# VH-VL binders against Basement membrane proteoglycan (unc-52): the designs that were tried, part 5

Target 1, 184 residues: Basement membrane proteoglycan (unc-52), of Caenorhabditis elegans (q06561r450to633)
Amino acid sequence: KDRLMFAGDAEGVTISDIEERTIDRNTPFSFFKTGYLTFDGTTDGVAKYWRLPQRFLGDKVTAYGGKMEFEIEFSGSGHHSSEPMVVLKGNQNILVHRVRNQEHVLRSDSPVRITVETYETNYEQLNGAAATREDLLMVLADLDAFLIRATHVAHQTSTSLGDVSWEIAVDRYTPDGLALEVEQ

## First folded at step 4 (VH-VL)

Design a34 (from q08 with light chain S95W; framework fv_potravitug)
Fold by ESMFold2-Fast, scan of step 4:
Order: structure tokens, then C-alpha cells, then sequence
Structure a34 (fold): chain C 184 residues (1-184), chain A 117 residues (1-117), chain B 108 residues (1-108)
């Protein structure tokens, strides 16, 4: 289980656009909320993402069938852009998750815990084609980026990220240290 | 590959409770939203609600006070209960498999429900 | 809720002709999450297109979808006898999910 709790430290999280063309490693985060990493947005109209640290990357095939969870609190008004909430990149492929009815789910000043089970049914390609199991396993086999969306409207607003966790799909532990995945 | 079979009541009187069950054969049960729809004679489809394999439900607000959907993961079955029926509930009811990005790709055979006095 | 309207209500054509069916939404459909279904009377709907333009598994290439925002189109490039049935559009970009009233494709 990988986890981020933000007890006054960014824990290696950085900010970027979805393409990761511009990575801001010096963005100041505020920690005014206990357990949250707050990003105050930008005025350039470009969607920004929290980039999870190296420990969430690499071979993550064992995450298949588990779940990722994070708490998010958005402060602001206006129409939310259609950018994805979660972006996974690996083996030169990109899979994304978008929150259905996001404006209803992510209301201003109302924290919500978002859960995305690690199944292909919860991901799509950037072009809108539904992900296959093979697509997801390929991305997870060599994960290069794990992004969570930090800006939602055109105006500069604050968004807080808390208690990020990514669970592996194991329900048995062998004496040899091997975890067995539950058959689905 | 995947087959949905449904069963339940066909004739009801006003005020009774509709109860329908759908069983899933083949394919994966996990990762999908198991969904109920209805279609009044000669009209379009209405989404009733859905249940994720883990038990989380979403209902059409127009029916939320009368509807409940449950799931039995071990049997790969899910069921619809609609309380206090009236003539406006007369329709063919369908169960279907949905997912987050690919909507309803497999459907049950349908059950005609007639509500009359 | 997003209201979907379909036009025409009945499209009368001959086998071999091109059919174009329209679906209009009362507000923008997020990410073009719009599907098209085919329904033979007395049968369950069959998924044809999802995400406005992606063909479902096993669906013949004569079916294609296009559009974004509030205006969507289903095109059948060359009508076959089995295509003279009802077609519904459905949006799944916003909850609750909604369907159009249907377009009946019948013989001229």
C-alpha cells in the first residue's frame, strides 16, 4: 500500500501540466489544513496536476484489482474543464480517469474522498476509446507518471489534496512473502 | 461470452412491490455497474439505477424514494425492488451491464410488468 | 438533467441509401459521452456506438457516429434490410443518464 499523508511536507509531490512539459519543482504549497497539500492554482488557464513521487511509479502490476483513493477539496466557482482527474502513463501509453458529474461531486469547500478501482473499466485512452485489460496492465508494468488534477476552473482557485493511497489487490499472504491475487 | 437472465413478477396491482432479479453468466462481475432500465410501451428508455459490484448504488432521482437495488456477489445476481407501483410503472424492465466509459453492452431479455386494478 | 431530442421521429428511406440520424442535447454533453443503440421491437437494445464515435464490438463498419457538444449524428452508410428498426441516443456524461425518444427508420 503506498500512501501520502501530508503532515507539513509535500512528500516529493510536484506540479505539472498533463504533458509534463513544464514541471514546477519549486511551487510553494500551503499546509493550512491538517493532512492536506494545498495548491493555489495559476492564472494561465492551463490545467495543472499533482505529480506523485517515485514510490508510486515503476512496476505496479500488483495494483491491478485494488484501488486508489484520495481526498480532495476544491474551492471556487464556475464551469469545470473536461480534463481528467487521474492520469496514468507507462510504456508510451496514457490512460485517464474522469469523474462523472464532477461539478456535482466536487462542490466548492466540500471535501470528498474519490475512489478509483484499478480495473480497465475505469480508464480510457486520451482519444476516448475504452481501455482494455491489456492496455492497463501494460501501463502498470512500467508506470512513468501518476497525476491527480489540481485545477478545475479558469479562475485561480485553491485545491487541497489529502490522504492518497494505492492498494494492491491481494487477499492472501504466503509464508514466502508472496501475495496472491483474488480470482475475479 | 456474457449472458444476463432476468425473472420476476409480470402482473401487479396498484400499491404492490415489484421484485425482479438478474443473474450474470460468464465474464467478470467485478469492475462493472449492474443496471436496471424500463421502457413503457411505445416510449423511450428510462434509467432506473445502478449498483457497483461492491454495493454502491446510484438511483434516478425521480425514483429514489421508491427504488432499491441489491447485489449478491457470490451468486453474481442483482435485484430491483420498486415499491408502491401504479399504472405509470407499466413497462418492459431490463437489466444490463455498464462500465464507466463503455455504456450498456449486454442486456437481459426483458420482463413485461403490467400494473392494473 | 440533460434532455435529448432526436430528429426526425421517422426516417423513411430505401435499402441501399444513406441514413443520417440526429441527436440534440439541451446542454453540452461532457467529453462526448454519447451512445447510440439499435432496438428491434420486442427485443432489448443493442449498443452500436459509444463516446460519440467508437464502434462497439461486432458492429458493422457501415455504422458510424460523429459530433460533440450538443449535436450528434449516427450515420448508416448503406442501409441493409435488418437496419429498418428504432435507434436511440443516450448521454452518460452527466448523471442521471438520459435517452432520446428514438428515431424509427422505416421503408419509404
Amino acid sequence: as target 1 above (184 residues)
Amino acid sequence: QVQLQQWGAGLLKPSETLSLTCAVYGGSFSGYYWTWFRQPPGKGLEWIGEIYHSGSTNYNPSLRGRVSISVDTSKKQFSLKLRSVNAADTAVYYCARGSYYKPFDYWGQGTLVTVSS
Amino acid sequence: EIVLTQSPGTLSLSPGERATLSCRASQSVSRSYLAWYQQTPGQAPRLLIYGASSRATGIPDRFSGSGSGTDFTLTISRLEPEDFVVYFCQQYGSWPFTFGPGTKVDIK
Scores: ipSAE 0.435, ipTM 0.749, lowest interface PAE 2.4, mean pLDDT 86

Design a35 (from q08 with light chain S95D; framework fv_potravitug)
Fold by ESMFold2-Fast, scan of step 4:
Structure a35 (fold): chain C 184 residues (1-184), chain A 117 residues (1-117), chain B 108 residues (1-108)
Amino acid sequence: as target 1 above (184 residues)
Amino acid sequence: QVQLQQWGAGLLKPSETLSLTCAVYGGSFSGYYWTWFRQPPGKGLEWIGEIYHSGSTNYNPSLRGRVSISVDTSKKQFSLKLRSVNAADTAVYYCARGSYYKPFDYWGQGTLVTVSS
Amino acid sequence: EIVLTQSPGTLSLSPGERATLSCRASQSVSRSYLAWYQQTPGQAPRLLIYGASSRATGIPDRFSGSGSGTDFTLTISRLEPEDFVVYFCQQYGSDPFTFGPGTKVDIK
């Protein structure tokens, strides 16, 4: 239900480091690639993140059991980042998602659509401990940040984000065929 | 709380297809990777492949072309098919539950599969 | 594929002693995604440790894991009679997932 299409507008997306200590609201985005928000990667060695706008934040418990989808593309070479791909912050907690086999999934000049279902099994705590359902629901109950990694390789020349969506779960077996399914 | 129960034919002739099913009782089926392993007598474990509850599969390259894993989310079951078996496929086969960050925490009881002429 | 080597192949000790089991990888294991399992003959493996050092639910505190990169260790601080079984390491940092050949902990 929540979606970003990037048709010549940044849709409120900003750039920051993972801790959001430095937020860049004046990044000169380009829309050279249709449907993508693009900027040059940083050369300072610090991971940068796309910060999603306010409409992706707040009470998002209904997103449990649904899915996040987004497209990324980059140009560059070198070692792949060990930083998380998705960062969710809420209620003084941080949960992260990392892409398995990312060297095979993320290749220079090859757009890819990343799908992350909103289940605790797809998230870990920043310290590496597995997330519990209670951990995820607590974060979703008052989501303060939704970050997607923008820097992917050591010598990156550009990075693009496209078609971001966060969907609710659909209970297929309701009488109407449409319902929100949230395990509580 | 969570229990995995597996079944299927354990005696096969060379060239036949192995078919095993694993059922999940208790706990959540969604969000997990449902995985098959095998262990030849007296040897270590070999990962066969996995299926996410949505149906996405990933197989060990050494078994590619012979393995198919399927899932039935309404029954909370998943199944392994291994085609064109030979004596080297003799092993105890296990189903297990996994996730990205916490590997295999619940296992089926195992099924001994013997391939002999 | 990452090959795991376990040493020693057999470790002979007495109850109450400390056991130290080694697992070495042919390449660096990404994010220390290394697990340890215990296996009693005729039974399925039991997860002990994941993420190199996190103890699984219900596992006694005498079991601990450590290590990173290519070198990992499982320590059993004080062997109980039920601990004289086989232990396997497994990496899940890279597909295909691979297991070591096992270390048998045997009674002296």
Scores: ipSAE 0.264, ipTM 0.713, lowest interface PAE 4.5, mean pLDDT 85

Design a36 (from q08 with light chain G93D; framework fv_potravitug)
Fold by ESMFold2-Fast, scan of step 4:
Order: sequence, then C-alpha cells, then structure tokens
Structure a36 (fold): chain C 184 residues (1-184), chain A 117 residues (1-117), chain B 108 residues (1-108)
Amino acid sequence: as target 1 above (184 residues)
Amino acid sequence: QVQLQQWGAGLLKPSETLSLTCAVYGGSFSGYYWTWFRQPPGKGLEWIGEIYHSGSTNYNPSLRGRVSISVDTSKKQFSLKLRSVNAADTAVYYCARGSYYKPFDYWGQGTLVTVSS
Amino acid sequence: EIVLTQSPGTLSLSPGERATLSCRASQSVSRSYLAWYQQTPGQAPRLLIYGASSRATGIPDRFSGSGSGTDFTLTISRLEPEDFVVYFCQQYDSSPFTFGPGTKVDIK
C-alpha cells in the first residue's frame, strides 16, 4: 500500500512537464489548506504534472486489479485541458488515463476524489490505442514515472493535490481501516 | 466468448416505467462500462447511459431525471429503468460493453419496446 | 453536444469496389475518440474502428479509418457481399456520446 497525506510536507512530490524534461524542485508549495499540496497554477500554457516519489515506482505488478485514488481541487476558468490525468511510464512504454466527462467532474473550487482501478481498460497509449493487459503489466513491472495532472483549465490560479493512495488488489474482506496503517 | 443477454417488458403504456436487464456471460465484469443504447425504428442510435462495476453512473442529459442504471456484480447483471415513458420512447433497446478508449465491442440482442395507449 | 453528419446518405457500389464514407463533427473531436460501427438491419451494431484509426478485434484489414478534428473517413478497400449494410460513426470524446445518422451501402 502506498499513500501520501500531505500533513505539512511534500513527501517527495515534484512538478514537471509530461515528458519530464524540466523537473521543478524549487517551486515552493503551500500548505495553507491542510491535507493538500498546493501551488500557484499560473503557467506558460504547458501542462504541469505532480511527480510521485520513488516508493510509487519500481516493481508494481501487485497493484494490478487494485485501485489508485487521489483528490484534486483547482481554481480557474476557461477550456479544460485535453492532456491525460494520469501518466504511467515503464519499460519504454507510456500509458495514460483521461477523466471521463471531464467538464462535469472537474469544476473550479470543488474538490473531487478520482478513482482509477488498475485494469488495462482504464488506460490507453499516447496514440489512442486501447491498452492490453500485457501493455499494463509491462509498465507496472518496472515503473519509471507516475504523474498526475496539475493544470486543469486554461486560466488557472491555483491547484491542489491531496490524499494519494495506490492499493494492491484486495479481497472483499479487507477492511477500509487498513489504509490508516501508513498515516502519521 | 463474451455474450450479453437482455430481457424485460416490451409493451408499455404512457406514464409507466421501463425495466430491462442485461446479463454478462464470459469474460471479466470488472474494469468495463456497462452501457444502454436505444434506436427508434429506421433511425439512429442514442446513448442512454453507462455504469461502471463500482456503481458509478453517467447519463445522457436528455433523459435526466427519468433514467436510472444499476448493477449487481455478484450476478454480472446491470439494469435500466426509464420512468414516465411516452410514445417517443418506442425503440429497440441495446445493452453493450465498453471501456473509455475502446467504446462498444459486445452488444446484447436488443429488446423492442413499444409504448402505446 | 457534438452533432455528427455522414455523407453520402446512400452509397451505391458493386462488390470488389472501394467505398469511402465521410463523418463530420460540428465541433473538434479533440482526442480523436471517434468510432465506426456496421449494422445489419434487425441486428445490434458491430464495432469496426475506434480512436479514429484503430481496428477492433476480429475486423478484416479491408476496413480502415482516418481523420482528425472534425473530418473522419471510413474506407472499405474491396467490398464483399456482407459489407452492403449501414455504417454509423460515433464520437465518445464528450458527453453525451453521439452518433451520425448512418450511411447505407447499397449493391448496384
């Protein structure tokens, strides 16, 4: 089980573009909103991504059939980004997830918790082809990057990430309270 | 390999509730969007809505307030309820399997629903 | 809501000929989430192409899709007798998901 709670610490999260060509380690994060990692969402029009720390990377095949959850909130207006919400990179492959009905799910000043089950049916390749189970398992076998989109609308003023968790496949009897084991 | 079978009442009077069920045989039920469509005789297809195995739903706004889709994961079934029907709801109704990126690759046989007084 | 139009409404050809079917969107289908379906009268639709150009499982290579933005094309390189049916395009880029009115491929 991997989790990020953001109780006054960034927990190794950094910011980058989707290609990870420019990794920003110097942008100050705000913790004015408890439980969230926040930064000024002003950009040059290039999509920005939260980069998850090392503990979310490496051999993650046991995450297949489980789920990833995270909370986002933003302030702003304008056209919604067409960039993917989640980007997984591994074994020289890139798989992405986009939010279904994004303009109805993602609204300014409204926090939303996004859940993505770790099945190939929830991922596609950058060229738009649906992911196969083999594609997903190959990426998970040596995960090099786990990115969550930080820029959501054309005229954004702030963006926040909260309560990130990535869970292995669980039996019906696994209690929800087990998530608390990784909390401070 | 994967087969969808649907059933339900085909003859309704105005103001009644349409109820259709679709059962999934073979394949995985998890990770897919289970979807309903309709097609009036001689016309095009209309997307009604979808449900993920977790129970999360998305509906066509044109049917808002009248449509409800539910899922029974233990039986691998999902159901459509459309309230307050009228003659414009007369159509062949189809269930189908989709994912976000590969839309609808398996379909039920269809159910003709006639609404007449 | 994105409105799809298909042209021609009816395409009359002989077996062995090439068919090209057009689908135009009222707004950009920004992620190329456009699919093509084949429908025999009285039967459910059959998925042929998704993501504008990706062939669905089991679909013969004579079927191909192309296009982006607002203009999309389905090509059948060499018509077989079973191909003389109706074809629909569908966008699944934005809710509600919408279909074109169909193109009927008729035998001469």
Scores: ipSAE 0.052, ipTM 0.657, lowest interface PAE 6.8, mean pLDDT 85

Design a37 (from q08 with light chain G93Y; framework fv_potravitug)
Fold by ESMFold2-Fast, scan of step 4:
Structure a37 (fold): chain C 184 residues (1-184), chain A 117 residues (1-117), chain B 108 residues (1-108)
Amino acid sequence: as target 1 above (184 residues)
Amino acid sequence: QVQLQQWGAGLLKPSETLSLTCAVYGGSFSGYYWTWFRQPPGKGLEWIGEIYHSGSTNYNPSLRGRVSISVDTSKKQFSLKLRSVNAADTAVYYCARGSYYKPFDYWGQGTLVTVSS
Amino acid sequence: EIVLTQSPGTLSLSPGERATLSCRASQSVSRSYLAWYQQTPGQAPRLLIYGASSRATGIPDRFSGSGSGTDFTLTISRLEPEDFVVYFCQQYYSSPFTFGPGTKVDIK
């Protein structure tokens, strides 16, 4: 299980756009909101993402069948972002996760814990096509980026990320007992 | 590759509880939302609710007080219970497989449920 | 809840013709989480299109979907005899998931 608790610092988390063209390595940390990374979420029209550190990257095929969890909180108003909530990049492929019914799940000043099980059925391509098991295993075999969306509404005043964890399959019951498939 | 087979009592009296079970053959059970629908004769489809393989449920608010969906992952089965039935619950009931981004791609054969005195 | 309307209610055409079916939502279906199903009388629905434009596995390429926001279209480029059945649109953006009332494609 990989975990980030943000008890004393940013633990290597950085901020970027979805393309990772601009990376801000001076991630804000607040003593008054211990356990969270937080920043002023006002955007100049560009979505911002929390970029997870190296320990969440590399060969992660053992994460298949596990789950990732994280807590988010924001303050603001206006239309919800159309950007994905989770972005996984690996082997020159990109898979994303969007929150279902996000306008009801994500509310201003209301922290929410998001859980995404690591199955292809919970990911899609950027163009909207559903991910295949081969797509997900290829991405996990050499994970280059793990991004969590930091900008949620049009007129955002703050955003926070807390308690990020990614569990491997052996920490979870996998009733089908299937061996992982890796295909190039 | 994937087949859904459903069974359960099709004739009910008002106030009784409807109980239907759906079994999944082939394919993966994990990572999917196992879903129930109904369709009154000559009418459109209504989503009843869903259960994720891990047990998390979502129900149509119109049926929330009467509906319960359960899952048995070891048997690859999931079940619908609808209590306090009345004539308006007369419909063909379907089980189906859904996922987060690809809605319902495999369906059971359907069960006609008739509620009459 | 999002209400879906389909037009026309009945579409009368001959084999070989092009069919266009419309689905309109009472509010925006963000992310194009809209699906199209085909239903033969007495049988379960069959998924044709999801995400407004992605064909489901095994679906012939004569079926195509388009649209975004509140307006969506299903197109059948050349009707085959087996295509003269009922078609439903469904949104899966907002709970409860809702279906349109259906468009019946009848043979002339």
Scores: ipSAE 0.267, ipTM 0.723, lowest interface PAE 4.4, mean pLDDT 86

Design a38 (from q08 with light chain G93E; framework fv_potravitug)
Fold by ESMFold2-Fast, scan of step 4:
Structure a38 (fold): chain C 184 residues (1-184), chain A 117 residues (1-117), chain B 108 residues (1-108)
Amino acid sequence: as target 1 above (184 residues)
Amino acid sequence: QVQLQQWGAGLLKPSETLSLTCAVYGGSFSGYYWTWFRQPPGKGLEWIGEIYHSGSTNYNPSLRGRVSISVDTSKKQFSLKLRSVNAADTAVYYCARGSYYKPFDYWGQGTLVTVSS
Amino acid sequence: EIVLTQSPGTLSLSPGERATLSCRASQSVSRSYLAWYQQTPGQAPRLLIYGASSRATGIPDRFSGSGSGTDFTLTISRLEPEDFVVYFCQQYESSPFTFGPGTKVDIK
C-alpha cells in the first residue's frame, strides 16, 4: 500500500493540465491542513490536476486488483466538470476514471472519499472505449503519471486533496493464463 | 463465453416477496456491477438496481425500501428480493452484467413474474 | 431523473435501406454515457453501442452511433432482415439509469 502523507511529506506534488503541458512546480498551496494539500482561487477555465510524486510511479503491476483511495473537498458553485477524476499514463497509453453520478457525490464543503478498485472495468481510454486488462497492465507496468482532478465546479474558491493510498494486491499464477489473480 | 442463467418463482400473490437468483458462468466476477432490470409486457425497460462484486449496492429510488440485492462471490451468484409485490410488479425480470464504462453486455434469459390475486 | 424520448416510434423501411433513429435526453448527458440496445421479441436486449459511438464486441460495422449533449443518433447503414426489431437508448450518466420507450423498425 503506497500512501501520500501531507504536511510532512507532500514533496514532489505539482499541479498541471491533463496533458502536462504546463506544470506548476511552484504550487499555489495556500496552506497545509492536517493531512491535506490545499489550493485556493479561480482557475483559467482549464481543468487542473494534482500530479502525484515519483513514489507512486514506475512498476505498479502489483496494484492490480487493489483499491485506490483519496479524499477530496472543495468550495464553490456552478456547473460540475466533466473531466476525468483519475488519470493514469504509462507506456504511451492513457486510462481515466470519471465519477459516476458526480453532481450527487461531489458537493461543496462536503469531504468525500473516492475509492477506485484497480480493475480495467473501472477505466476507459480518452476516446471513450472501455479499457482492457492488457491496457491496464501495460499502463501499470511503467506508470509515468498519476493525476487527480483539482478543479470540480465552474466557480471554485478552494480545493483539497488528502489521504491518498493505493493497495497492493496478492499476485498469483492462474491456469487460464498470465493475468494477475487477486484474492478478495 | 460469459453466460448468465436466472431462476426463481414466477407466480406470486399480492404482498408476497419476489426472489430471483442469477448465476454467472465464465469470465471474471470481480470488477463488475451485477444488475437487475424488469420489463412489463409490451413496455420499456426499468433499471431496478445493482451490486458491485464487493457488496456495495445502488437501487432505483422508485422501489423505495422494497428491494434488496445480495451477492455470493464464492458461487458467482447474485439475487434480487422485492418485497410487498402487487400487480404493477408483473414483468419479465432480467439480470445483467454491467461495468463502469460498458453498460450491460451480457444478460440472463429473463424470468416472467406474474402477480395476480 | 433523465427522461429519454425516441423518434420515430415506428420506422417502416425495406431491407437495404438506411435507418436513422433518434434519442433525446431531458438534460445533458455530458460524458456521452449513452447506449443503444437491440431487442428481439421474447429475448433479452443486446448491447449495440456504448459511450454514444463505441461498438460493442461482435456488433457489425453497419451499426454506428453519434451525438452528444441531449441529441443522439443510431444509424444502421444497410438494413438486414434480422435488423427489423425494437431499439432502445439508455443513459448511464446518472442514477437512476433510464431507457427510452423504443423505436420499432418494421418491414414495408
Scores: ipSAE 0.405, ipTM 0.754, lowest interface PAE 2.7, mean pLDDT 85

Design a39 (from q08 with light chain G51D; framework fv_potravitug)
Fold by ESMFold2-Fast, scan of step 4:
Structure a39 (fold): chain C 184 residues (1-184), chain A 117 residues (1-117), chain B 108 residues (1-108)
Amino acid sequence: as target 1 above (184 residues)
Amino acid sequence: QVQLQQWGAGLLKPSETLSLTCAVYGGSFSGYYWTWFRQPPGKGLEWIGEIYHSGSTNYNPSLRGRVSISVDTSKKQFSLKLRSVNAADTAVYYCARGSYYKPFDYWGQGTLVTVSS
Amino acid sequence: EIVLTQSPGTLSLSPGERATLSCRASQSVSRSYLAWYQQTPGQAPRLLIYDASSRATGIPDRFSGSGSGTDFTLTISRLEPEDFVVYFCQQYGSSPFTFGPGTKVDIK
């Protein structure tokens, strides 16, 4: 299981745009909230993402069938971002997760724990095409980037990320979607 | 290669609880939202609610407070309970498979539920 | 809640003709997450089109979908005898998911 707890340390997390063209490696983060990494920047109209550190990257095929969880909180108002919430990049492919019913799930000053189970049905290609199991396994086999959206509303004054975890499957799933324990 | 088969009581009196079960054969159970719909005679479909394979539920607000959906992952089954039924609950009830980004691609055969005093 | 309206309520045509069915939403449908279903009397709905324009597995190419925002269309290029049934549109862009009232395609 990979995990980030933010006990007064950014643990290698950085901020970037979705294309990772502008990476802020020395962002001054606030740690006023125990267990959270906080950025008190006003949105400049560009979607920003928390970039997870190298230990979340590489060969992550064993994460298939498990889940990723993270807590987010923000302060602000206005139009909700249409950008994806989670971005996975690997083997020259990009798969994204968007929060369903976002305006009811993401509310100002209301922390929420997001859970995304690592199945192709929870991801799309960046262009909106459906992701296949093969697409997801290829991305996981050589993961180059793991991004979580940091900007949520048009007039945002604060954004926080807490307790990030990515676990392996507990049901012993195979790449073909068959349980390992099924007798054959 | 996915088939859904449903069963449950079809005749109810007002104030009783409707109970239907849907079993999934073939394909993957994990990663999908298992969903209930109903269709009153001569009318369109109404979404009742869904359950993710891990147990998280979402219900139509119009039925919230009366509806409960549960899942048994080991049996690949999920069930609908609708309490305090009345004549307006008379409909054909369907179970179906949904996913986060796709609509409903496999459906059960349907169960006609009649509520009469 | 997004309300879907379908027009016409009944479309009377002959085999071999083109059918054009309309679905309009009371609000913009997020990401064109709109589906079309066919329903034969006494049977469960069958998915025809998803994401406004993508044909579901096994669906003949005479069926096509188009549209975005609030206006969507299902086209059947050459009606076959088995196509004279009811069609429903459905949005899955926001909860609760909603369906249109249906368009019946009837033989002239």
Scores: ipSAE 0.366, ipTM 0.751, lowest interface PAE 3.5, mean pLDDT 86

Design a40 (from q08 with light chain G51Y; framework fv_potravitug)
Fold by ESMFold2-Fast, scan of step 4:
Structure a40 (fold): chain C 184 residues (1-184), chain A 117 residues (1-117), chain B 108 residues (1-108)
Amino acid sequence: as target 1 above (184 residues)
Amino acid sequence: QVQLQQWGAGLLKPSETLSLTCAVYGGSFSGYYWTWFRQPPGKGLEWIGEIYHSGSTNYNPSLRGRVSISVDTSKKQFSLKLRSVNAADTAVYYCARGSYYKPFDYWGQGTLVTVSS
Amino acid sequence: EIVLTQSPGTLSLSPGERATLSCRASQSVSRSYLAWYQQTPGQAPRLLIYYASSRATGIPDRFSGSGSGTDFTLTISRLEPEDFVVYFCQQYGSSPFTFGPGTKVDIK
């Protein structure tokens, strides 16, 4: 079970573009909004992402069948970019999750808890091809990056990230576990 | 391989409740949206609703007041209940497997439901 | 809800010919989340294409999809005897998911 509470600092979270070409290691943290990291966006038109710290990376095959949860509070209006909400990178592959009907899900000044179960069915390639179980397990076996979207609209506005957790499956070896193709 | 098998009552009187069950054999049950559709004679398909393996549901607004879908993860089964049926509910009903990014790749055999007095 | 219109309603062709089927949406389909299904009368639909242009597992390469926004096309490059059935488009970009009325591909 890995978790980020943001009770006293940014806990190693950094900010970058999706390609991780520019990494900002000075992630803002405010004692006036404990429990959250807040990012006010940029004017360069490039989507920005919170990068989870090293303890969320490496061999994460045990996360398969579990779930990732986080809280997003969005302040803003206008058209939301179709860029992914979650990006997983590993073994030279990239899998992404996009929130369906995101503009309705992320209402201004309304905290929303987003849950993404760690199954291939909830991920796609950047080109839109559906992920396979083998694709997801390959990415999880050597996870290089775990990104959560920090900017959603073209203008500068605040987005806050809170209570991030990534949990293993409760029981992988149930009768349903045989059908998961985890072991052949 | 994945196979969906469905069963339930095929002949109903107006005002009765339709009950259909779909069982999933092979493949993964987790991570999928288990979905019901119907197709009136000579017409196109209508999405009824879906249930995620964990129990969260989404229903077609046109049927929301009359429809409920439930799941039994231990049996790998999910069920449709449609209340207060009338002649307009006459259709072949299908269960199907969907996922977040890939639509419906496996379907049940279909059940003809006829509503008549 | 997004209304899908398919044209033509019936397409009469011979084996070996090229078939082009159109699907138009009443409003833009989010992220090209549009699928095509084949249905033999009395049987369940079979997924052919999803994400507008991605072939489903096991689907022959004579089937291809294209389009974005409101206009989508299914092309069958060389009709085989088993292809003379009904085809439906479906959007899954927004709830409720909706289907077109179908195009029947009929033998001349």
Scores: ipSAE 0.377, ipTM 0.749, lowest interface PAE 3.0, mean pLDDT 86

Design a41 (from q08 with light chain G51W; framework fv_potravitug)
Fold by ESMFold2-Fast, scan of step 4:
Structure a41 (fold): chain C 184 residues (1-184), chain A 117 residues (1-117), chain B 108 residues (1-108)
Amino acid sequence: as target 1 above (184 residues)
Amino acid sequence: QVQLQQWGAGLLKPSETLSLTCAVYGGSFSGYYWTWFRQPPGKGLEWIGEIYHSGSTNYNPSLRGRVSISVDTSKKQFSLKLRSVNAADTAVYYCARGSYYKPFDYWGQGTLVTVSS
Amino acid sequence: EIVLTQSPGTLSLSPGERATLSCRASQSVSRSYLAWYQQTPGQAPRLLIYWASSRATGIPDRFSGSGSGTDFTLTISRLEPEDFVVYFCQQYGSSPFTFGPGTKVDIK
């Protein structure tokens, strides 16, 4: 449904902590890699997140059943972060997605495309309780924040985000149903 | 309400390929990992592998490339193929539903597979 | 791979008594992603507890789970006749997913 290609500008993406208490809207991003938004430099040990722009927020119920995709790449070493990879906030609720076996999925200097389908089965509450369909739909109905983790290892020197897309599910008409169309 | 029904050949000779199918009735097929397990007589369970509804697979490395799992989303079915069977593959085989954060809440009835000459 | 050990192998008790079953992991289970299953002979396993302490839908409140890290416990507060079956623990915190060898709860 929405897409960010980073063809020479940040397209409204900012960086913050998970609570969004410290938001730097003037972060000096680089575009050294075509199609990527890059933050160069050593992180200070605090988890940081890419904050998606307003067009990814608001009423996003139509994203249910669609896939969310993004590319990440980083340089660095050390222990992998235990923080969530995706954070959705809405209607005073927080749902998160964590990458399984991330030490095998996330490798330094190796770009990875992450795909998360927008189903409650792929999200949990911050405390670890599994999400229900009602939980996810409530968050999507008034989405206040869409965060993607920007810090992946303890001694990180660079982090990049590329080609972010969030698609809606598309249905086919059933054989015993009729297409709902507007006549001219 | 969700129900899993499985079927396939129960008697095999060494070197043959095991083929089992599991059909899902009720509930959502999308968003779940459809999983195979086995249990040798009198022993514990072994995870064989899983397939996400979209076709992505994860297998237990201990089966070393003998296993493949496929999905037919239009029929809401998924199938197990285990190649080059031997007597050690004798077990009750189960299909089950899992999700990314919750383990296996619905199971098929089981299929006893016996491998003998 | 994480190896799970269950103790005791057989637990002999009478109806109405409390059962305490142990599951120990060879290394820390990520996020307490540990489940308990009940299995009647000849039938598929039934999910009782997941996320170490969360009861699955339809499971009676006499079943409870606890623990973290490498040490986990299933407690049945008052054994009913149908509870004299085999119990397995399973970790799903890392691949490959692994199960314990089982604890059989026997009637005295």
Scores: ipSAE 0.430, ipTM 0.777, lowest interface PAE 2.8, mean pLDDT 86

